VHH binders against Outer membrane protein assembly factor BamC (bamC). Designs and how they scored, part 32

Target 1, 338 residues: Outer membrane protein assembly factor BamC (bamC), of Kangiella koreensis (c7rcp6)
Amino acid sequence: CSWFSAKDGTEDIDDRYMKSQQDLELQVPPNVKQIEVQDRYRVPEGVIITNRNAKGKALSLDPPQLLLVGGDGVREDSEQSHPTVWVRHQDTPFMNYVSRFMMQKNIPVISSTEKQISSDWISDEDEDIFSQYIGSYNLDGQRHKVTLEIIGQNANEVAVQARNTQSQRLVDDKWVTMNTSKTVASQFLNAFLGFYDTERTKEARERILEEGTINVSLGTNSQGQIALIAERDLIAIWEHLPSVLEDLNLSVSDRDQSAGIYYFNVKEPETGFWAWLWGNDETNAKVDMEPGDYQIHLAATTYGVSMTFKDEEGNLLDSNLVTKIYPEFAASFKSRGK
Short names: E, the ipSAE of ESMFold2; O, the ipSAE of OpenDDE; V2, 0.75 times the mean of E and O plus 0.25 times the DockQ between their complexes.

## First folded at step 20 (VHH; framework vhh_6qgx_2)

Design u4 (from r6 with V33I T107H; at its last look DockQ between E and O 0.49; V2 from the best seeds 0.00; counts 0 for: pae E 2.8 > 2)
Fold by OpenDDE, look of step 20:
Structure u4 (fold): chain B 338 residues (1-338), chain A 124 residues (1-124)
Amino acid sequence: as target 1 above (338 residues)
Amino acid sequence: QVQLVESGGGLVQAGGSLRLSCAASGFTFSSYIMAWFRRAPGKEREFVAAISWSGRTTFYTDSVKGRFTISRDHAKNTVSLQMNSLRPEDTAVYYCAADSYGYYFDHPSRYDYWGQGTRVTVSA
């Protein structure tokens, strides 16, 4: 969990950049201007907390009320009668995230204030994806209204409570009132929290990409192997590396976030062995490497992030070769801050 | 060519109504959140209203809640702003905007396309 930490060693929701979505991926309209999201998401880092207040209440046939909490940034308030979480947030008003969630999911809103947003009916009759399910809760033949409300605040956190305010079921083509459910509220809150986590991650990535110049030096990794050392935190290097590889006309083929590994391909030159040296061919690799598949292993060090280069089989590249490609990588990283 | 063309602005007395319209062309209308912004004399551009892709979700700045209604017509590629109970403080140039990103829809910086604006003047 600590692999992607800020340079200062603190774990904040803003520093969590490798999280999977808890809900269905939002439909991204064409021509969206956003940072490319990783194709593969890791299992979200978090703890599932159960509401403890079930002491003495009749065994509800309802599934357990579980809230997914995202590490140190989200914690359950088990003392509340309704699903409630404390969420760490900075800079952006929290309710803006709720508004964005509602907008993204095309959830109709009855009322919106600085502390509360109330939905209109959420029903499976609607053609949008969210209308079929609230989280894992099936809306078949039902419709629900929900509210998200800030019920508390401290210097760094807000307490957010979800309520299912109205529920109806379809009986003989008529909507009939049914009991509200904490499960519905919990699932809605979880859906939001998944969205929130995604948003925070995106924001963090944007900030990282806007940061200044990255200095790279030739050095050694923790094992004493030759490596490039980037004077930034692991998250920053992870986020910038695809652009660097692209800049060098190298193709990212895969990545393993858990292992901190990038896989990339060196293309065969189109115009001969020395095309990269003498030709302005924008399609050729800008590094003196043989065509083939390679790996970059990232690891946090005391001095920054080590980038260890390996071949397809996982063997260390020759020190001379790493030394040779060093200037190109260094120049590319440096240009990211311009 | 991308185009947003506003219309419907004019002079109206306090308590009156206006309907603004924005005609969109040159992009996939259904793939964008549409919004209205306004800039009053001597003030910065401010968010007024936004509508989601499907039109099911709408948001308003507090000062216009209950008075203004944003809507969209996919068949015509138009977004409208019905303004009722107009006040002198509503006097501004109103701009239509389109956002494909869908995040921070209350911030002007997130919008890809803008109209030229239509002037609304509310007299006391």
Scores: ipSAE 0.555, ipTM 0.840, lowest interface PAE 0.8, mean pLDDT 80
Fold by ESMFold2, look of step 20:
Structure u4 (fold): chain B 338 residues (1-338), chain A 124 residues (1-124)
Amino acid sequence: as target 1 above (338 residues)
Amino acid sequence: QVQLVESGGGLVQAGGSLRLSCAASGFTFSSYIMAWFRRAPGKEREFVAAISWSGRTTFYTDSVKGRFTISRDHAKNTVSLQMNSLRPEDTAVYYCAADSYGYYFDHPSRYDYWGQGTRVTVSA
């Protein structure tokens, strides 16, 4: 287990280096940020001394700690006296993620509320778990208490602040109070932000995979006519329908997006020994429909999107036919989520 | 295979105390978070308290903070819930649960193993 602490020195590198590089505009834009950019990054382990007045006299022992502000939906709040970021979030209580972080990393907790969670002592004598989220320095013989707190909210953002509330060092087998550290707070905040980004990414991927499956049922459109019902939005169905038709060996002949209509053709089946020999029967329609031209009319409904099947003349297909072809269409829609 | 056996439930007057215990077997106890959930009459299971693998991290539902204390004993493979200042609203069947992942520690659907429950009744 390892800790990093402030050495009561002046930072020797500009904060926000990662942010400013990601935020640099093309050379012609009218709004130009006046941020000095350096192309080197401080080594996470050890002490780097770069601001010296004369040989052997150090102005700062603390390397700068860069906040992880390069992720989508995370921005630094530089006006705060403690490391603070605004994080895009609105769907679940944000503090649930802080709680999960503390539990997952086995970080001791002395208090928790709806707005803050405070740790007990974290030291290098812990099960070496602290090093998983502190990346800059390893200074044996220290322990720290830290707090993560929501200090602000707006419509879709939460301001999260880290504070190092108490720090001690081991001197002759005794814990002696030392100054608290912005560096320790930043390291802790970075560890949490990395955890949060990982978990939100997993949640987003799970949501995308679920939304990629399109469940289709047999039902009626808003006019009471037999239709296939997809529990997705109209744009998603419109964009997926051509691939569904191709999967069923049906060819799209035309489409009218303003009317919500796809036109498709069912080919005459190729049968017999010669079709079998050359594999042409594998291109036959995968639905039991008479050869000819057909239409699919898409419309939004209370439950999603209705797909109403019509013949070339625009007449509603027989309900028995729609029921017969439904399983193949439903199966093809479900496979679109791969 | 895996067993979680609760004990310590009973009838108590409001303001009183009870200590629930849960004996665990059939898994590596130190590799699991442990939690207590409760089910009041006519309600779904709700989270009460959770404790990390080492016992150093604990969380409680708001209604029991300051009154309930979760603890674990690796020598005895037990998790306990000390319940002080009990209220009639604490009346429920209390369940212990174990999960190896520990991420959704307050979600009952995310726990792998469950005890049978012990009844706690708090009278006015």
Scores: ipSAE 0.373, ipTM 0.789, lowest interface PAE 2.8, mean pLDDT 75
ESMFold2 (binder alone), look of step 20: mean pLDDT 86; pTM 0.884

Design u5 (from r6 with Y101H T107Y; at its last look DockQ between E and O 0.58; V2 from the best seeds 0.00; counts 0 for: pae E 4.3 > 2)
Fold by ESMFold2, look of step 20:
Structure u5 (fold): chain B 338 residues (1-338), chain A 124 residues (1-124)
Amino acid sequence: as target 1 above (338 residues)
Amino acid sequence: QVQLVESGGGLVQAGGSLRLSCAASGFTFSSYVMAWFRRAPGKEREFVAAISWSGRTTFYTDSVKGRFTISRDHAKNTVSLQMNSLRPEDTAVYYCAADSHGYYFDYPSRYDYWGQGTRVTVSA
């Protein structure tokens, strides 16, 4: 996933957007909570820029967004007094990722436990790129102390909370105390979540290269609908699917990681002058589908990932069509394991 | 020609202190994460402490927090480990290591360069 999920503002935007963090509706995005609570086999829908509340405070300047870059298995916890998210995580101790984040971003640490890491002062005097991701707070001669803490855990999720514990502004060569900020805490949490998503993606790609063949079979998703089934984790299939679509001469038109949806296009076959001119008839779709826009809905299962095909309107494709295109998809997945 | 040379090891009584030093040459010292690892008999190398290239970020394994302090000196191209309140279980060969990435600073397989080690023995 991309570092560009947040919009940047001017250097003094914190004076204008001091209340924007409360207006971003980070506490209970409807789609994210509904997906996480009611359907355990769906990728939770996170807070995405295109789905933000239209009544935000961005009348004269785009507000800083508090969207979580990871998206996959991330949901907000609005019951907490500080920015908090639940993140899907099962394998290594979660705090190892927090420690690596602090080290890689050269963030000074004053305490570290199995549940909590607290920074020393982070200011605009830092050479690290982190100051650019916390935005105008560092650029205004400010410094902050922040804490990341695990405040809850269940079988597959960890609740991560960010707190801005101290803040100061430089006035006439003296650091003067100022109020702490949920915006600083949210930006710090988003920076960590972007790092975490990047790390999990790298780990998934390395496992794909190490594990070899990716086998795909026909089956059903958790709701009994026809689907392609892969015995790999969701992140691995999510990251590999664009390569599969490209191999089949299908173009990704959009994707929504929080919903687990890839959108792709089947173009009109080249049968006229342009095919003659450039000699590239081999660019036609390698699957027998009508031209148009389609969707693939990914959902994690106990034993892998289901991939459910839908048309542009979100209706299930006919089972005969899915069965017909399955061999080409399965072959493309398998060729990537070498 | 990269070289990491540890010094300062020896025999000390429990509760005592030692200061290990590691002199680095043959690379741009200020661009590397530096770390100390240790190997006790019958064990693999264990992470002890790491320090970021600027010196601003440090991490320690739980068993040494509050007792050991890692530091670096860019003018002398050295990294040091001050070990206080030593215990017999701190007995090990201590290794200095350098990594240009710093990404998995607690994994020995991710370090580019290693010293030969210095023995620390803590007697009861």
Scores: ipSAE 0.214, ipTM 0.699, lowest interface PAE 4.3, mean pLDDT 74
Fold by OpenDDE, look of step 20:
Structure u5 (fold): chain B 338 residues (1-338), chain A 124 residues (1-124)
Amino acid sequence: as target 1 above (338 residues)
Amino acid sequence: QVQLVESGGGLVQAGGSLRLSCAASGFTFSSYVMAWFRRAPGKEREFVAAISWSGRTTFYTDSVKGRFTISRDHAKNTVSLQMNSLRPEDTAVYYCAADSHGYYFDYPSRYDYWGQGTRVTVSA
């Protein structure tokens, strides 16, 4: 999915990219330097890492009422009358993130409880850049109050609902009451979810060195394909994987966070008559793989994160090869834990 | 040199009021979220209130809501805490703190700079 940047930096994030399929190959105009278009791979089944640096699309006057799957562990509850998402959260109280969001965006707060935060007027008259937009919704002479509330909870998730509680428009220099909008609520929720995803990513990065041993096992991904299963969250594995690859003397060549894919290269061994005697073990791959380019596809599963290995063309690696490299990856991941 | 200097603490009777002030220097004041913490005898340091860069957003711990008001003055590089309806349980050393990250935690470790504190004693 090509992200278009609006001049104002507003993010128009929807969940369509989560369902994106491989598009037709872009034809490069004859007078343009050949753009190497990397084949987009299918989005792996399961929860994928969202693009944290996604740029907004062009603003619409009437944006669709779509909720963003704002990162790992966020899902829409479509059965609710108001925009609602279930959010997986651990360690940090969820409302802390809402508070952080309000603070960061300089949104005035009327009330704050353990389960609910209510804004004061959000208006384009404010100097804060956020005041011009609620998500992708242009305020344009309007002001709105919104509420985020926890309306449900289970062991690992909270249901968060957004409501637009009051709305006004400026008419002849007077604020006049207007109907509230689920669109406004949805966009506010999306804005928050974007923030939430970013913050969780940051926190995960900070914790990667503090967390214990990462156990890796040989298993199957959601499609029944052979994979390595890491018993950690997707963000943690995403952050650790470069170090693991480095530890194994593999070179990261690229990554697609939105798709959860790492690209890495296996270097050609130093060839020489005495390579077997003096071969700098420090420079050769520590895994028994043929030189070339490979891929690792990450996906969240019930048991952790699956790491599916593919070749340069996107074909699954042979099960025997995956089994063979398993011990080295497992050992490297384990060594990352303190 | 970065400095946060608290003032305004003292002895007050229950039901009384105090206004704490924190003077900031040595850093870009407008780029920080400012907060007040307190540490009561025998207890851990706890969050009291925070104010965003613009001053438009404020948060309070539940026990002080409706009684305490945090504010900031950019011209003077000060943050203040108006404390009304003081209670004996409000007795503590109050600390001013600055956060460059843009949002507060209940964890003091998230703040970049701290004052030395000012003592508030509320008598019964």
Scores: ipSAE 0.595, ipTM 0.864, lowest interface PAE 0.7, mean pLDDT 81
ESMFold2 (binder alone), look of step 20: mean pLDDT 86; pTM 0.883

Design u6 (from r6 with V33I T107Y Y113H; at its last look DockQ between E and O 0.64; V2 from the best seeds 0.00; counts 0 for: pae E 4.8 > 2)
Fold by OpenDDE, look of step 20:
Structure u6 (fold): chain B 338 residues (1-338), chain A 124 residues (1-124)
Amino acid sequence: as target 1 above (338 residues)
Amino acid sequence: QVQLVESGGGLVQAGGSLRLSCAASGFTFSSYIMAWFRRAPGKEREFVAAISWSGRTTFYTDSVKGRFTISRDHAKNTVSLQMNSLRPEDTAVYYCAADSYGYYFDYPSRYDHWGQGTRVTVSA
């Protein structure tokens, strides 16, 4: 989790890219514009918080009420009778995210206020994105109404509570009232939290990409090996590096975010050995590297992010070669702020 | 060519009703969230209403809740705004917009396509 921390060491929801992968990917209609993510992020280790208040109540056949807690930005309020989480948020009103969630999932809304949104019936009979499941809860033969409400607020967080307000089951082609379930509420809340994390991640990414110039210097990594040092946080460098590589006509072949590694390919020049030096061929690598596969290992340092270059086998590139490619990388990173 | 063409605007007395319509063409209508915005004289463009792809989810700005209804017709590629109980403060140019992004439907900057607008004037 520390890998995606801000440069100052603070963990903010805005700085946690990996949290957006804790839930299932949101289904979007065809041709819907979205931020293209070139790499697949691994699901971060999430903290599952269980409602502690189950002390003394009859063993409900209902699965345990687990809430998805996305690290430092979301915490359970176990003192509440209904599924409740405190969520860190800034800038955008929190309920806007709820509204967006409802919209994205095509969930009908009965009422919407600054503090509360209530759904109409959510049923599997509906041919929409949210028709089959509420989170992991199967809607087969059932329909439910749910509410998300802000029940508390402090300077940096809002307490959000989910309630299953009405439930029905289909019996002999008739809807019959059934008991409401905290499980349904919890799953709905989890679904939302997954969405929220995704949204926050996207916003954070956009901000990072819009940030100013990144200065790169030649230096050493924590192991004393020659490296490029970028004066930004790890997230920023991770997000910008694909564009830098593209700018240099290098092809990203793979990524390992957990390890902080980019894999890229140097293409063979189309017009001979020195085409990159004398030719305006926009397709040739803009760095003095031999064709082949390479690696960039990213690591946070006291002074920024070290970028250590390795060959296909994982051996360090020659110091002279790293020195040669330094100006091109530096120039490309600097141009990102223009 | 992408086109959004608004119609139905006009002069109406306070308490009256109007129905705005927007005809969409040149893009996959079903893949877009549709919305209405308005710009009153001397004011910035503001969100009025939005409708999801399927039409099941609708949102409204607070000032029009209970009075305005947004709907869409997939067969006709149209989005409509039924405006009831109109007030002088509803006087504005109303714009139809299409959003392919779908996450920030209340943000004008997220909409890819805009109509030219239709003027609504509500007299006291």
Scores: ipSAE 0.607, ipTM 0.862, lowest interface PAE 0.8, mean pLDDT 80
Fold by ESMFold2, look of step 20:
Structure u6 (fold): chain B 338 residues (1-338), chain A 124 residues (1-124)
Amino acid sequence: as target 1 above (338 residues)
Amino acid sequence: QVQLVESGGGLVQAGGSLRLSCAASGFTFSSYIMAWFRRAPGKEREFVAAISWSGRTTFYTDSVKGRFTISRDHAKNTVSLQMNSLRPEDTAVYYCAADSYGYYFDYPSRYDHWGQGTRVTVSA
């Protein structure tokens, strides 16, 4: 998992481990649509440095190593007395992300400036909001005020510091002052870093979908089987493939994003005068394939993405067939980069 | 049919106060982020203030911080902007806006619904 890979230029491979902002939201947004779980991270297996077992078993209270510093574009600033990380960032004023975090998480704000945003009380009376971000112990019967501040900047990095500025605990139905905590500050910073990584990943996907000509070549997948090869990341090809299929008058019948598979149908061709009269021959498949159901298997490669074609039963299509249909697919992909 | 209707604009002397109100109808008020924007003569629409659907989170443009207060009343389906210590540069048409997504709360192009505006004039 790379929490800060938006400008790294490296695409993470594993869609199964990506998390959506909605996994971190305590309340379903008040709208008419169901919340969809979004795969927003591409994380190579074995890159995730934090998990429930490590958090609950290997991690101690108040350790500096609770920060999410194992991802690309984030580095700890251990010289600071409060939890601080340097975050790779260049294109948008960084405080916009802090403001969006506070708004999206419904965190009460008592002050904001160009470099600093401070919360009002975050408490367990609304325990369905923050128990997972700050830790159950630190929020159970407690309330805190926290501040996120930009304390430094260079050409491509911003230093973000979190401070727990006030803390109280509930005693006999009354809030009494307690010592502030670097653990609370670290947990708050981690919650923000998770949000930031999610939003940067979403923005990067939107840019990829808008960018450049998609050039597709004939080649082989990692198993040596004939495939179409694109020098783009898996997310870009996945998002464009339905439009490519539609352009070729092929219908998507199903898809399985976790497996990287698109299922599509080639209909029986309509020919003759009657098809001409009713206009049906213009909706015929634009590729010379036998009617039936087919699969496209996407896999990340060293140089991009492979697209392997299979029949309904999962058998590899004949190399001659793939070579014959390749030009139409390549032409459709090329038209997507305007 | 969604409607946002602003009221409370008018002429006021510098240093005075006004309270703008925005009545909402035709949608589930509690499901929307609410905001105020303004347009001064010859300028683009500018963000003034936003408030989350619960009312817990508010943001203001720098020039109004400490002077303006946004609030919402779910019983009346209204959003208000209390404007204190008004200055001549606050002169503008003020617009109420609503958005169900709320991510880019300071971008006017991201808002689903808009009011017609209410004019505020602050005289020297």
Scores: ipSAE 0.162, ipTM 0.649, lowest interface PAE 4.8, mean pLDDT 74
ESMFold2 (binder alone), look of step 20: mean pLDDT 86; pTM 0.877

## First folded at step 21 (VHH; framework vhh_6qgx_2)

Design v1 (from u2 with Y101T; at its last look DockQ between E and O 0.35; V2 from the best seeds 0.00; counts 0 for: pae E 3.8 > 2)
Fold by ESMFold2, look of step 21:
Structure v1 (fold): chain B 338 residues (1-338), chain A 124 residues (1-124)
Amino acid sequence: as target 1 above (338 residues)
Amino acid sequence: QVQLVESGGGLVQAGGSLRLSCAASGFTFSSYIMAWFRRAPGKEREFVAAISWSGRTTFYTDSVKGRFTISRDHAKNTVSLQMNSLRPEDTAVYYCAADSTGYYFDTPSRYDYWGQGTRVTVSA
């Protein structure tokens, strides 16, 4: 059962979006279902699906072991006797991320407080703990206890320190104390920092998708054609559009991410005895459009996204029709704010 | 296909004990983090305890630390919650949950599967 850990809960399925901060129109949105960034495991086993950070951001697994330090809000504190970094952090209790790290990596915990979490013994014989990721646990006959602790904190930074608190080696079937190691502590800290970076990236993406009111106005696209204008990134509008269409009882019939197009259908209204008996059917379209097939063409603009409506043949819809349906679309987009 | 079935709830007086059990089927039990959540009347579901795949890593909400113990039995595909020194504030419907990803173990919306719940009432 230890060989079927191909997908962790840290996989982010929608982190390949492009930001719409360009003057130039982007005609093809990226594939939004693929995740490229993940704190992953390096175990050479059968069929294993793993992802990691882009080159240059990955944790080093070669000796000497170096702390992950970059311009992403992490700085080393070289004055400390144990590996320590200052991490930019606000809004949530930092130790929540330490707890999640320990749980997700199946690291045994013997104590946990508001500022400190300490592991029980970690060794290479614990197949459920990915010791190769930490490095020191690929060696037969050793086990270690490690602690992550907040040793300093201010409004926007947290100093997190890793300590290797106990180490032992196996001698004649008995565990014998050996000197602790800054290398083990650094490897453990790096593993946590990789996890933390992955989690903060996923949270940032989720925040972009869930940001408050989505304001939609009537205007023109970069070609001067009538369009709905949203003040959000293209990927955010792309991800929200299916739910907007559903709110309006419109069926998504197809979509083409490479072209930035959603296809949808307006169904014939339910009429006659059954519609009369039950009043307006709740599945009837909530916009005043003729039944048929339509297209929405998304394009990034300098201040948001344009949504251009076209009929099945690709002809621009009449401006009077777009103006008529605009209020319902705008209202549905606005409801995307919590 | 997946089923989580809780049992062991009931009425108990303050200071008493109960053991909740959750039988799991339809998935590879050893690949899932298991947790207990509870919902008091008129309140949102809150985290109680979680246990890792191996059973070696556990976390508890502060109000139950030292009183509740989560455990799992891979031979029986069950997770249990031993509840000691029960208080009236522990009155709630208790839910078993399973998560294959381990992401946000304390967050209800992140769990893959849920049981139907078992009611625990603690009388003063």
Scores: ipSAE 0.262, ipTM 0.726, lowest interface PAE 3.8, mean pLDDT 74
Fold by OpenDDE, look of step 21:
Structure v1 (fold): chain B 338 residues (1-338), chain A 124 residues (1-124)
Amino acid sequence: as target 1 above (338 residues)
Amino acid sequence: QVQLVESGGGLVQAGGSLRLSCAASGFTFSSYIMAWFRRAPGKEREFVAAISWSGRTTFYTDSVKGRFTISRDHAKNTVSLQMNSLRPEDTAVYYCAADSTGYYFDTPSRYDYWGQGTRVTVSA
């Protein structure tokens, strides 16, 4: 479920939920004998053993945050004092993924080496998507530094460890040092692992696209509007579309990944006296479209990805025009934009 | 029309400083990661520095760490590269680039737009 986070924070709080009038208390039909839930299990009055002398290992009351090890090729190293996972990894330096993660999530970095990347302060003030991955309880009025480090390597795997190196809380408008947390480290590591999985999946898809053909058909989007339907997932089409546009001598002018929109320009044909002799057919748009700016809106459908074409103003292109350009796009997708 | 226009290049002595600037137009500047690449004579284009959308995240090639600083100005749609302690090996044509995805920020082929470049020459 590719949660296209609608930029417009208008969480349609389904007014329905707010307007959910407390329906009438489900009157327990008279004949339903109140099952005297004999609370047999008296929650033992938690003897708050205020034993002052914490003889025992301070049981971190922090709920054990499970590392996302459910991904294929990720396993937890439970022998480590800090959150650590072994990750299956092959050709690309692993730390590149970490750097990409940091960049993608707008996490400030204070140091970066081949084996270690350290963040600067991460706080709730950072309107970053990253705050969604670190429980709000960890960031509210707090800031944290985290380090990811390769602590081991074998032929097919790397051991990656997360450490919360510094933590502070805001008290009376001053940052005060607080204890670091393995939970924070785990959350960070989980966030990275999620990213890593996504990125690897993307790369795999790209490879598939390079090796395979994409079938495109004329159809309709979810709104019943004319569209091209590509028989691949959204990410694959998103990544492939620039090549297609290039192949068609169309210029990508902008992108909005959050909205699933490509902006492209149709160039004016080179007109001139010698254009018929020397006119570099190679530079002209290979589609029969008027010069100008256009949009392609991508959306996942039951049958693949719909590509809805719009003009500069965001109006749907004429169905005839879409039908006209369909063969060129289909051919380009099939040829992998080569 | 998308444009990236570099400026600030020139001749400088070793140990000197330069500030490169790149003016962006024709696209939504805030939606792109910005980067600097360079190409030395006889060499391939190489990554120098990148800056995230918000400007909070920066990365540098190892050889320029501690010497170069990348920054961006959203109000002016500019990205800058402050180059200090310049060395002869820094001699190159420097290119500004924009990437909408930000995934492979150290890979030239992933960038959408490129400037024409500005020449930096560092004399011994």
Scores: ipSAE 0.775, ipTM 0.932, lowest interface PAE 0.6, mean pLDDT 82
ESMFold2 (binder alone), look of step 21: mean pLDDT 86; pTM 0.880

